VHH binders against WHI2-like protein P4H10.16c. Designs and how they scored, part 24

Target 1, 295 residues: WHI2-like protein P4H10.16c, of Schizosaccharomyces pombe (q9p7d3)
Amino acid sequence: MSVITQAQEIPTVAANPDFNYEGDPIIIQLCDRDTVFELSRDQLLGLPESILMCLFPRGLLLDYEIQECQLTQRPLIFQTADFDPSLLQYILNYFQMAENRTANDEIALSPPPPSFPGKCGIILLKEDIEFFILPPISPTTNIAIEVSPNDLLKLKQRVAQRLLQQKKIFDCLHLENSTSEGSAEKNLVRMLCYSGFHEDDEWKRRIQEPHRACITSVTLTNLDFSADQGPVSDPEYFPVYHKLLLFWQKPARKCWWDSSTSITYNGIEFATWVRRVWTLELAVLGANTYETAAV
Key: E = the ipSAE of ESMFold2; O = the ipSAE of OpenDDE; V2 = 0.75 times the mean of E and O plus 0.25 times the DockQ between their complexes.

## First folded at step 14 (VHH; framework vhh_7aqx_2)

Design w04 (from u03 with Y112W; at its last look DockQ between E and O 0.74; V2 from the best seeds 0.66)
Fold by ESMFold2, look of step 14:
Structure w04 (fold): chain B 295 residues (1-295), chain A 125 residues (1-125)
Amino acid sequence: as target 1 above (295 residues)
Amino acid sequence: QVQLQESGGGLVQAGGSLRLSCTTSGFTFSRYAMSWFRQAPGEEREFVGAISWSGDYTDYADSVKGRFTISRDNAKNTFYLQMNSLKTEDTAVYYCAARTFYVSGSTYPSEWDYWGQGTQVTVSS
């Protein structure tokens, strides 16, 4: 499997990005589990496509819903799919702070080059883990050993705690045991480290999903144009942000199984299988500005 | 430049009522979620309540629920805290705060971006 693959897809939230509703801002209310978010149309549309897919896996006809609200006086309230509200708040806050910085035209430590299509790049990296605990096969019964519901709960808690403590983003790729230096995983890490990540970075958010054997992790970071130093003398070299622009509004996903771990409980060794899904996406703030580029 | 200014604080007897106001400038008032926090001397800021942009959602700390009412008047760019059945425990400096989106249950001060100067409320026995 390739490290990161892209899907051909239409936008999850159907809206005209150039359309502006006059008057008071359009207010959208999202119900995510028991948490209510209230945000503007622009704030919603500014979220990464991969996050919008998590919130609305069957899509949302947003501009249609707004126009129906204006005609029928119906509130703009939507139920999201099951996505952790603390992660959504982290993402919204990150983007709102970045919007405030770009709106103030603050001098960035690493300003974008003129060829970059916006004022700021934000890299989203997300990990979704589902883990499974396999009881060993009894040699006498030739079936899985029976484990009490309470012991299964304790096993899941121990596995979850171990996975949560693995905070370093790139450790799960097992780069030290790769058979090839040119592996897709090593190239991915190299690209990310040139663009604003560091090899020992930890997940900014890493949470265990309630009542599920699932862990979700998210890190947002600013695209660092100065960190892309590359060999200046190489005529084939170009800045890493060109590679990242491939993921602008087109999230890439990598899915794999990791069976390299086990856990011992009450003298019995249980195999632990981990399904990991990584999602990589670039967000660009301040894109699609034409008239400001005049001489 | 975003500015928040509290007013309406003062001395009131226990069981009495007081209404605090928070006036805003430098942003569109209807765009911000607003909250009240309070701080007694030597204590950390404590969440009192919040209201969404639309006014459709309000949150209250358990210690004030049923006694305090949060409202906003976007025509006046004003955010209110109506405090009824005041107790001596309500004595504190009251702060208004704002953020650019609303999230229900946002009770930690670090979740709020803009802060007023505070107004003193003193409840006498």
Scores: ipSAE 0.707, ipTM 0.883, lowest interface PAE 0.7, mean pLDDT 82
Fold by OpenDDE, look of step 14:
Structure w04 (fold): chain B 295 residues (1-295), chain A 125 residues (1-125)
Amino acid sequence: as target 1 above (295 residues)
Amino acid sequence: QVQLQESGGGLVQAGGSLRLSCTTSGFTFSRYAMSWFRQAPGEEREFVGAISWSGDYTDYADSVKGRFTISRDNAKNTFYLQMNSLKTEDTAVYYCAARTFYVSGSTYPSEWDYWGQGTQVTVSS
């Protein structure tokens, strides 16, 4: 299915606006697996929706018992998450840097057009992989070869390693060029390239989920308005950033399967099925709340 | 203007103790995580320890764990590095840094927003 579908908006329980604590921002203590994060509520809520959904699949219950920090006498909220801490750190760092640049008006490299609702756009591209290993059928017995649990684990590890070595973002889309769906993928690549990506770009983070046959990859990039270069006849010309605005706090998802990955173990070739889910989202920094209502 | 100023450095004998202070101005101290880094001659700047905004969490490099303690006083806009059982290997310029959020574990200098000028700590044998 070549159509980027909008992910169902999990109603982010809007932070009760009544928690307007005049003064210092509310601090969130986030225990994310074995890593502790402490960040402001605003920093947390400023993250892409798709990431928030991963962190808090049941919603951010900001209504939890606000504990008073003894040191600051300010409200403190404790939360737990199950998300790769290295990914979260990457994302937080990136957004913090972007915020700093925006605050200092260091946007000279790619200033947004007047029609853009903010000072800076950040594109989030995420891939979630789930892979499956299929036992081969014996040519002699016509029965699936039995694989021991230990061998299966080794096989999964090997597949994961191969997938982790695939660092280029768009490589997985080139394999499908021969199918009618190739046109949609090509258009996606074009759109992203006009937005600031390059054909040879690599995932900035690519990790295997613990004890799972899953791989998560993330790349953040600034929206590059100067990259919108092409013939006027190109349908992707001029309003590419307008197209991306459709993904502002509304992540789009694309899901497909591929079987291009095979592994050989003890002289036996194993087929693999890989499910890929892409999530695309635009974050806008420095947006005036009043101007967003007009679009 | 954001300013971080380290103090308390000096010469100390091995096995001795020293307390460093970092006094801050130009930003809301209570909103920032704070950290100590150090840099020995010819070496890269390395993480020493950090303290979260709330003070509830602290993180230390393995090399200083159990010997060094970080604390903060928000009323004074100051945070501290208590160094006990000092070793010659602890000789370095110590820097304080500030960041808007805290993350436990590995911390790189590039992740921190503001830096002090550093204070020299020399541990003699």
Scores: ipSAE 0.769, ipTM 0.921, lowest interface PAE 0.4, mean pLDDT 86
ESMFold2 (binder alone), look of step 14: mean pLDDT 84; pTM 0.857
ESMFold2, look of step 15: ipSAE 0.600; ipTM 0.839
ESMFold2 (binder alone), look of step 15: mean pLDDT 83; pTM 0.853
OpenDDE, look of step 15: ipSAE 0.680; ipTM 0.882

Design w05 (from u03 with D59Y; at its last look DockQ between E and O 0.01; V2 from the best seeds 0.00; counts 0 for: pae O 14.5 > 2, placed apart)
Fold by ESMFold2, look of step 14:
Structure w05 (fold): chain B 295 residues (1-295), chain A 125 residues (1-125)
Amino acid sequence: as target 1 above (295 residues)
Amino acid sequence: QVQLQESGGGLVQAGGSLRLSCTTSGFTFSRYAMSWFRQAPGEEREFVGAISWSGDYTYYADSVKGRFTISRDNAKNTFYLQMNSLKTEDTAVYYCAARTFYVSGSTYPSEYDYWGQGTQVTVSS
């Protein structure tokens, strides 16, 4: 299992759990790169914490803003931080489809066990790539080869295309070259496969950020409770979903550099450095109100 | 149980006008973004225009921009398409559709949760 650092312990979007609304639904307008979204309070609060951190990196006092909106009769409008709107649309569509299924008592996968705190689990895996191109050292000058701005642009386009073509989620971990059976990367993949992923899964969305040497990828999948039905007789066995509950509203991050990628351009081989950040989070739909200590 | 019902379709001569209505029941109308689509025989459903929950945002297909106007009346749970300067190419079954959030620029039928039965609009030369 890889080393994963948890990103935060306090919700990015503050909401009053005792907030009671009896009037017409409040419309929240989000402006994201000139794309406008309109959402309800529940839809906004239902987004994974890692996505809320992308949209509101400085935080948001949502119920205070709602109360001000009701007093002034103004629409509630927020400008989000720079987050690709096609990814937000994918996420919102995914959650709406899952909500429709739970509202109609339809399930895509096995029903949750009684110990699960909601009706449905959704796993978010996100990759953020930043890449850099390193010119080689000239043997005649012993300094880095000069690259024109136009050639550098072409190189970046070629690197981005090659990275976009790497659609399989787990290939970047180079598991086929590992001789360690207990490696953190192999353990991470094993845990995810016990939760609903498959080793050959591809990113559901993979995009290059506009005008940046950055690639963002997102996959959402339903937590599959049937994938890890461990031995019933083992009193110390913990199903994988118990481990994933550690990341419920508390996303975990893994950061690393990958220098194995190179590209040839005009007969010259350029080294590339790739910084990757993975974010793992569990979202729970229909979470139960919890009034007693269970542990 | 969400229900959408179109009305106001019919036969009209080219250059004429027609107003379609979509009445809704079984949901809170102000919680839904609304869109009109149309489908000619043998063709796929084509986006016509959309309006946000609040009514603050509208957008239209290029083929109808300037001729068609979308509006909504949240007090009446009714959503309208005013069609002016009609052309024979506008002949189609017109559908109203609803979704649970609004996003500008989205034109795909697969992103809408609820659909009406359709109303026929025929534009004669």
Scores: ipSAE 0.530, ipTM 0.798, lowest interface PAE 1.5, mean pLDDT 81
Fold by OpenDDE, look of step 14:
Structure w05 (fold): chain B 295 residues (1-295), chain A 125 residues (1-125)
Amino acid sequence: as target 1 above (295 residues)
Amino acid sequence: QVQLQESGGGLVQAGGSLRLSCTTSGFTFSRYAMSWFRQAPGEEREFVGAISWSGDYTYYADSVKGRFTISRDNAKNTFYLQMNSLKTEDTAVYYCAARTFYVSGSTYPSEYDYWGQGTQVTVSS
């Protein structure tokens, strides 16, 4: 059983969907590091929950803030948590494009079936990497080799560079074929491939976090309803998108470790431990509120 | 209806060459990794090789590595197995198979979604 753990629903954004603001759309300014993003209320609320949790780990009382803004006649400005602006830009652009397509009924390539609760599905796949470098033990002294702080920094940089060069999403799963974990991962890959991913797909964004031995990667893709091609006459046919609906606004996470990465520095081989956390979430655009109750 | 049809099989002398084709219909060919399997009489079906959806990646069994080459033409919904330097041990029914993704080591028949009917390849001494 692929143990995809569902993330606990943290009510991060308290917004009343029934709140109709009369007039011009409310413009929100998000301050993310040194970058300011402008979005509408609806755009902000339409982001994946997992992303909102990253941006606002303590939650956001959006309606309250809007009310205060209206009362004080001050701009609505939110400070986000530390999040890479390039990632955020990528996400915002992608959703904007998807919204535009949906609004224009440009979904002819992969129209959703009647059973799908929206007009468009977007799959969010995120990877958070944290890596650790292990000093080797001298075979002669049986003591760990001492590494200077400067050398350690260089080592970390080298490891990061190596990981950044690993752009293919599923490459990390090729090395674990014989383990039970590998089986679960294969099932995940299968599900994703039936949903629109390809085995050669690359991370659309992969960045190192500043001054951290951490790498964050994100890719968004439209749910492809044609990817799961079973014979219509097969009574056992079960569309994979039904499985993905389980992740609608309910991100799933999988965590595992791998030690497949090693680096050589000054003739010494260093082992690395890499912790990988995958987050999977489905966003649905153009969802009918009546149909969501049935899922 | 999903169909995979093998062709190109036949009798060939040891050291000879043969090219198999698998023509597909009923599914989006360009989204599937394709594989060749073979089954000799009294033996289990064994993996021969695979090609990714894009054609950028190929994987071969050790027994055929360097002798066999897999390619694909997405415009024709067809992929190929070029067999060179054939040996008597290569005698088998060859099957084409399709799956939505290629993972290194995907050598188990159960991992594949669609299968052809097979074509006989006989290598004589």
Scores: ipSAE 0.000, ipTM 0.211, lowest interface PAE 14.5, mean pLDDT 83
ESMFold2 (binder alone), look of step 14: mean pLDDT 82; pTM 0.838

## First folded at step 15 (VHH)

Design x01 (from u01 with Y112W; framework vhh_7aqx_2; at its last look DockQ between E and O 0.84; V2 from the best seeds 0.69)
Fold by OpenDDE, look of step 15:
Structure x01 (fold): chain B 295 residues (1-295), chain A 125 residues (1-125)
Amino acid sequence: as target 1 above (295 residues)
Amino acid sequence: QVQLQESGGGLVQAGGSLRLSCTTSGFTFSRYAFSWFRQAPGEEREFVGAISWSGDYTDYADSVKGRFTISRDNAKNTFYLQMNSLKTEDTAVYYCAARTFYVSGSTYPSEWDYWGQGTQVTVSS
């Protein structure tokens, strides 16, 4: 059973908390592949830590650059790591939408979490898939069958296509086969569903990484404990809430292998191993690390 | 209250030029990206172009690329759509829009937060 481990916080963004940037439009330009982003410092820093880590694996130091930007009144330009721009756009759009709703008091549908009164929580669920195709072993020679590079590429493409067609988030957890109601997987799904996910939810974005046998998927949802869950009288309500709070700016990761996928090519069956890494993170709009420490 | 107001629309002959203006109020102009959309009768609202916060980046629909130019004047809280070499197909109600961030290729109306009321542009043959 793959243990959900908290990713070691690599301080990716060292922002001086004492620096009051209120009122100064700091334009940050991000170059991500062929796509250009311009966003504010606050928008950038408001992104989930897990996403920031993907964008800036070496960390992001903004203090000096921001000062320079303020002096020159020119945008700060940053080159991101290789990250799919469509994912970033999806995330930014979602956060902006959530911010707008919060500003208009439209999200008041559920009682605000006691720890973040008046704040909006967003849950990020990300999946990173890496898949491997195993060469078949000849039954006669007991030697791996040689596959041409071209054929291997075709095989990888086919596997990728199959994986991309798997849109349901929770299908990969094989909950039907879990004999115990208390399995880690069931608990995970339960927690997520209590928090705003639905059992039939699909990945909002699912993309193949260029020239890699990797697939990245992302879904964002608003933290909503009222959705499809019983009354607040559920004894599991508060424990789940508190557990999710642990994921604020501290992403949790779960890694496991799936060998259930096979592919047939030219009459030969190939086994496929799929490594799945899930990242779960809670983001709170308008909340900073200092506010949570007081709770 | 955030307000966007288009002006400069009218009747123009094919091959002519027109400059639309969008005047804004109720927010810090320099903190927003801006776009133009248009909607012809019976058609969906379509992306025309956008300009980033800094003005360093512009994006245009293929149908208007090379003919239309977007610019911004922070001092006037106004951004513009210069339309040259107008075609009858350019006839539409033109809308200006604003958003708090810029992404190249943002062509969907739902991605933009604030909208003007629109101005009619009619290109006659």
Scores: ipSAE 0.710, ipTM 0.897, lowest interface PAE 0.5, mean pLDDT 85
Fold by ESMFold2, look of step 15:
Structure x01 (fold): chain B 295 residues (1-295), chain A 125 residues (1-125)
Amino acid sequence: as target 1 above (295 residues)
Amino acid sequence: QVQLQESGGGLVQAGGSLRLSCTTSGFTFSRYAFSWFRQAPGEEREFVGAISWSGDYTDYADSVKGRFTISRDNAKNTFYLQMNSLKTEDTAVYYCAARTFYVSGSTYPSEWDYWGQGTQVTVSS
């Protein structure tokens, strides 16, 4: 049985919310593989905590680095961990578009209620897959069958393609195998469907890592407040945004092992072992609240 | 409100040079990345080049590398496209664009938020 838990990690990027910089905003250069990003302090700190964990798994003392940059007049440049730049650009573009809409006073479909701590909410769903192909044991020798490096590469490519075609966000939670509406996974999906998702939604980005047997998928959507303000709402899930605020800067994660179909190569069946990490986080724009690390 | 205005377009003979300018207002110039795109009649806008917030990074389309140079002048709130060795296929309306963050290799028009009205560049035989 699987359990979805909330992450209880300290903030990945430590920053002082009261820190005030004189003059123009500081330009931060991120080097992510062979791609360079330039962004502001607020743009960096506005990223979901789950994404900051991917970029800076060892943490970052951002305001300390900014002060040192100003004192020494060195450029403010950070090397990120290995994270796909196209996914980072998707996330940054999404947040920039959302900020532009709120800054231009564009009418949202469902404006947030007064008790919501910001101007809009963005829900992040993310899936991380690592897969392994297990050579079978020979019945004659009781030893693993040898596979050439080229053949293993072809097998990995076939497995990756099958996994990439499983595009529906919620299928990995196996909701159809449950006999009850009371399961944690069913309740979570129902809450998300009141919040802007549909049960059959597909990943908006689903990418195999170039040098690994890994697949990363990301979807962002706007928090939809219509269920909280409509004429009829489900009392079990009303008000929905209060439940989602539990994930604000505190990603919820489910980690489990799963299997996929076997792969036949030269008349031999290979088993596949799949590790999945599924992540839910809420971002809130216009709140501008940044946690400081506890000492 | 952010405003971008191109200038410097016109008619030039093949092999010649032309310098386009993009003047900005309604924001702090040094806080934006800038790009040039161009559009020939009946075609989609295509990327020409970009320059980062800091000016430390520039990108160019393969078709213009070595012939075109992007630069910025923060004191004049202006950035430029110096076009040398012009060819007839460079004929297009040239647009400047801006965004609030920079990504190297960002070549799609949908990735840029603010646009000028365009300036015509015509390269004759």
Scores: ipSAE 0.576, ipTM 0.837, lowest interface PAE 1.5, mean pLDDT 81
ESMFold2 (binder alone), look of step 15: mean pLDDT 82; pTM 0.841

Design x02 (framework vhh_7n9e_1; at its last look DockQ between E and O 0.22; V2 from the best seeds 0.00; counts 0 for: pae O 11.4 > 2, placed apart)
Fold by OpenDDE, look of step 15:
Structure x02 (fold): chain B 295 residues (1-295), chain A 125 residues (1-125)
Amino acid sequence: as target 1 above (295 residues)
Amino acid sequence: DVQLVESGGGLVQAGGSLRLSCAASGFTFSRYAMYWGRQAPGKGREWVSGISWSGDYTAYASSVKGRFTISRDNAKNTLYLQMNNLKPEDTALYYCAARTFYVSGSTYPSEWDYWGQGTQVTVSS
């Protein structure tokens, strides 16, 4: 049982993240909260747009800073917005692994699927949850029961814990199977499963945002190119896959509410409203970023 | 095949010194951050020290800070740990590990990509 030793100190250690780093001398130090990530320019730019937007909500101007880096021969240092380092680490590691695989398989992927300019596709699925606790209304006064700030905090913590225990990605979508919206959701699940997800997949990272009633979850998967060879027997397979490709340049977002979670505290039942925002994005590795922008 | 082979462990008296080495093979050593970890009897694995791929950055657990020094020779694919002023509490199996992308922050042994079999360090009182 590997005892998770509590991180006593934040080490300042740099790693070379780029498999093909030999081609890009620009090193970027990304400061994310108390953690520093060292990336190449290409690695940074290769991140999903949705993630970049989270890291740099005001945008990232690399061109001006690259010149400075070249002059000073110092890494570029960027401060990110508030983003969980564990999420970022997961993403970076995944991309690195994917890149390494692609590099090793360059010989094997003959011919690349005509529809994908890149050698490897990565699908990002992100969920942003915001939850709200609703105090019960007194039947006698028709006024909401007053909850102390301290109790409210405890309630939020409890809700958060429950949500964090919900690890399966698609569980939240199965609850609405009976509605027209259920059809859209089914299609989404189908699309994702055809693309590389599995019906029983779990969130690879699920974290509570500090001091917020928010939970962010992320899972990455490799795009299954075999989907192009979908069973001839499923006429819907190919169209669904192509729909995914439509999300190539723009993250797809879906937002919905659910109230399936209730908590009991001190004998009182509290309703919870959960807003879920899903972001789906496809990232392509191996394609010159310039070529992907032109498509 | 990736191999990390630790050496330099042994029995030493309290206050003594040891220098551990870790020979790496089967991967591009210079591209990985390298770490020392240890596992004491009955305890879990703990991080001891880390060094960046270039060697420019180093980090230490609070328990060893000021006593241990991590270094690396990328040309030799070797990681080192100079341990000075050893204490009985330093008794453990010491192992080297490699990780990609880790620069700074919390690291867990479970997050390491590669690790060795370890070398035993025993500090007698």
Scores: ipSAE 0.000, ipTM 0.273, lowest interface PAE 11.4, mean pLDDT 78
Fold by ESMFold2, look of step 15:
Structure x02 (fold): chain B 295 residues (1-295), chain A 125 residues (1-125)
Amino acid sequence: as target 1 above (295 residues)
Amino acid sequence: DVQLVESGGGLVQAGGSLRLSCAASGFTFSRYAMYWGRQAPGKGREWVSGISWSGDYTAYASSVKGRFTISRDNAKNTLYLQMNNLKPEDTALYYCAARTFYVSGSTYPSEWDYWGQGTQVTVSS
């Protein structure tokens, strides 16, 4: 599908946000490949839904697991799905830095509007690429040319390097034709550029997955409330940041096959096919920058 | 106000040992991962060691692994670094740091939430 859709609203990690746990802090250990993360329940629940779906594609009944852990008195340990831990570290650190900046600053750099008090918006953009190399069909045998595993590996490495060099976030969205679908992507890019991005921005993290023909890219930025300065006297003006709030906790995704290209190796031309998933999500962090804790 | 106060530095001969302490206040110590970093003269800050807030996980820079031991006492709000077999290249200002989550492996000091002012360790050749 070439149209942008939003994910279902059922949370990947099921938890009661009002549930209170007495006693010592609840320690959650995530094992992501060879990397261990230790974080709080609130830090886990605060991750964007699109990221939680990557970590727990079958879902997670968090409060049930916490209660079972308390009954058995064992550490609360989860194995995540295969998600690159450097990306998870980038995301966790970004949210931590944003929370600390909002909590520590007396005056926020981009103060929230009255309808969004004490909040910090974070825009998540993510791209997932899967690529495929197809040997040509021999005209004499009418079967695919056999390629050694070593040659296939070299071809995959060359395709991956080509894709990694395509570092600009928005370039892939312009690959659709100039139909109404292309107009929708163009308008989305305009909205994002009013809200904290620049049209030439590059992915902050762009990683080829080890042992896979996949590339994952992630960029986080702060939602810039000050960039959209509508007419002060227009009561029906709908600021761009309000339009982006539609993606809060509701990731929007576009999935498509990119136009195929070819690569030549040892005199043979191989078709390459690229499947892209592009994801937009807004995360919201609450903070009170003008309050000190009571005793 | 968050405070991290290091102590235990000093002058020591190569091959010697030293134990650093970091007294923490102004935050819930048991909810923070803790780190040691160092800054040698004319160099940038580098990560030395980290310990998870649970205490279950520790990590060390390759240059100190096997010689340094990180530990914490959550009842006393204190972080420790036992440094054995000290070398002249260990000479640096050592500081402790705190972070609200733990990740195993190396980390950059720019990712930490709070830092102490440091205690000087000088190892004579």
Scores: ipSAE 0.432, ipTM 0.767, lowest interface PAE 2.4, mean pLDDT 79
ESMFold2 (binder alone), look of step 15: mean pLDDT 82; pTM 0.831

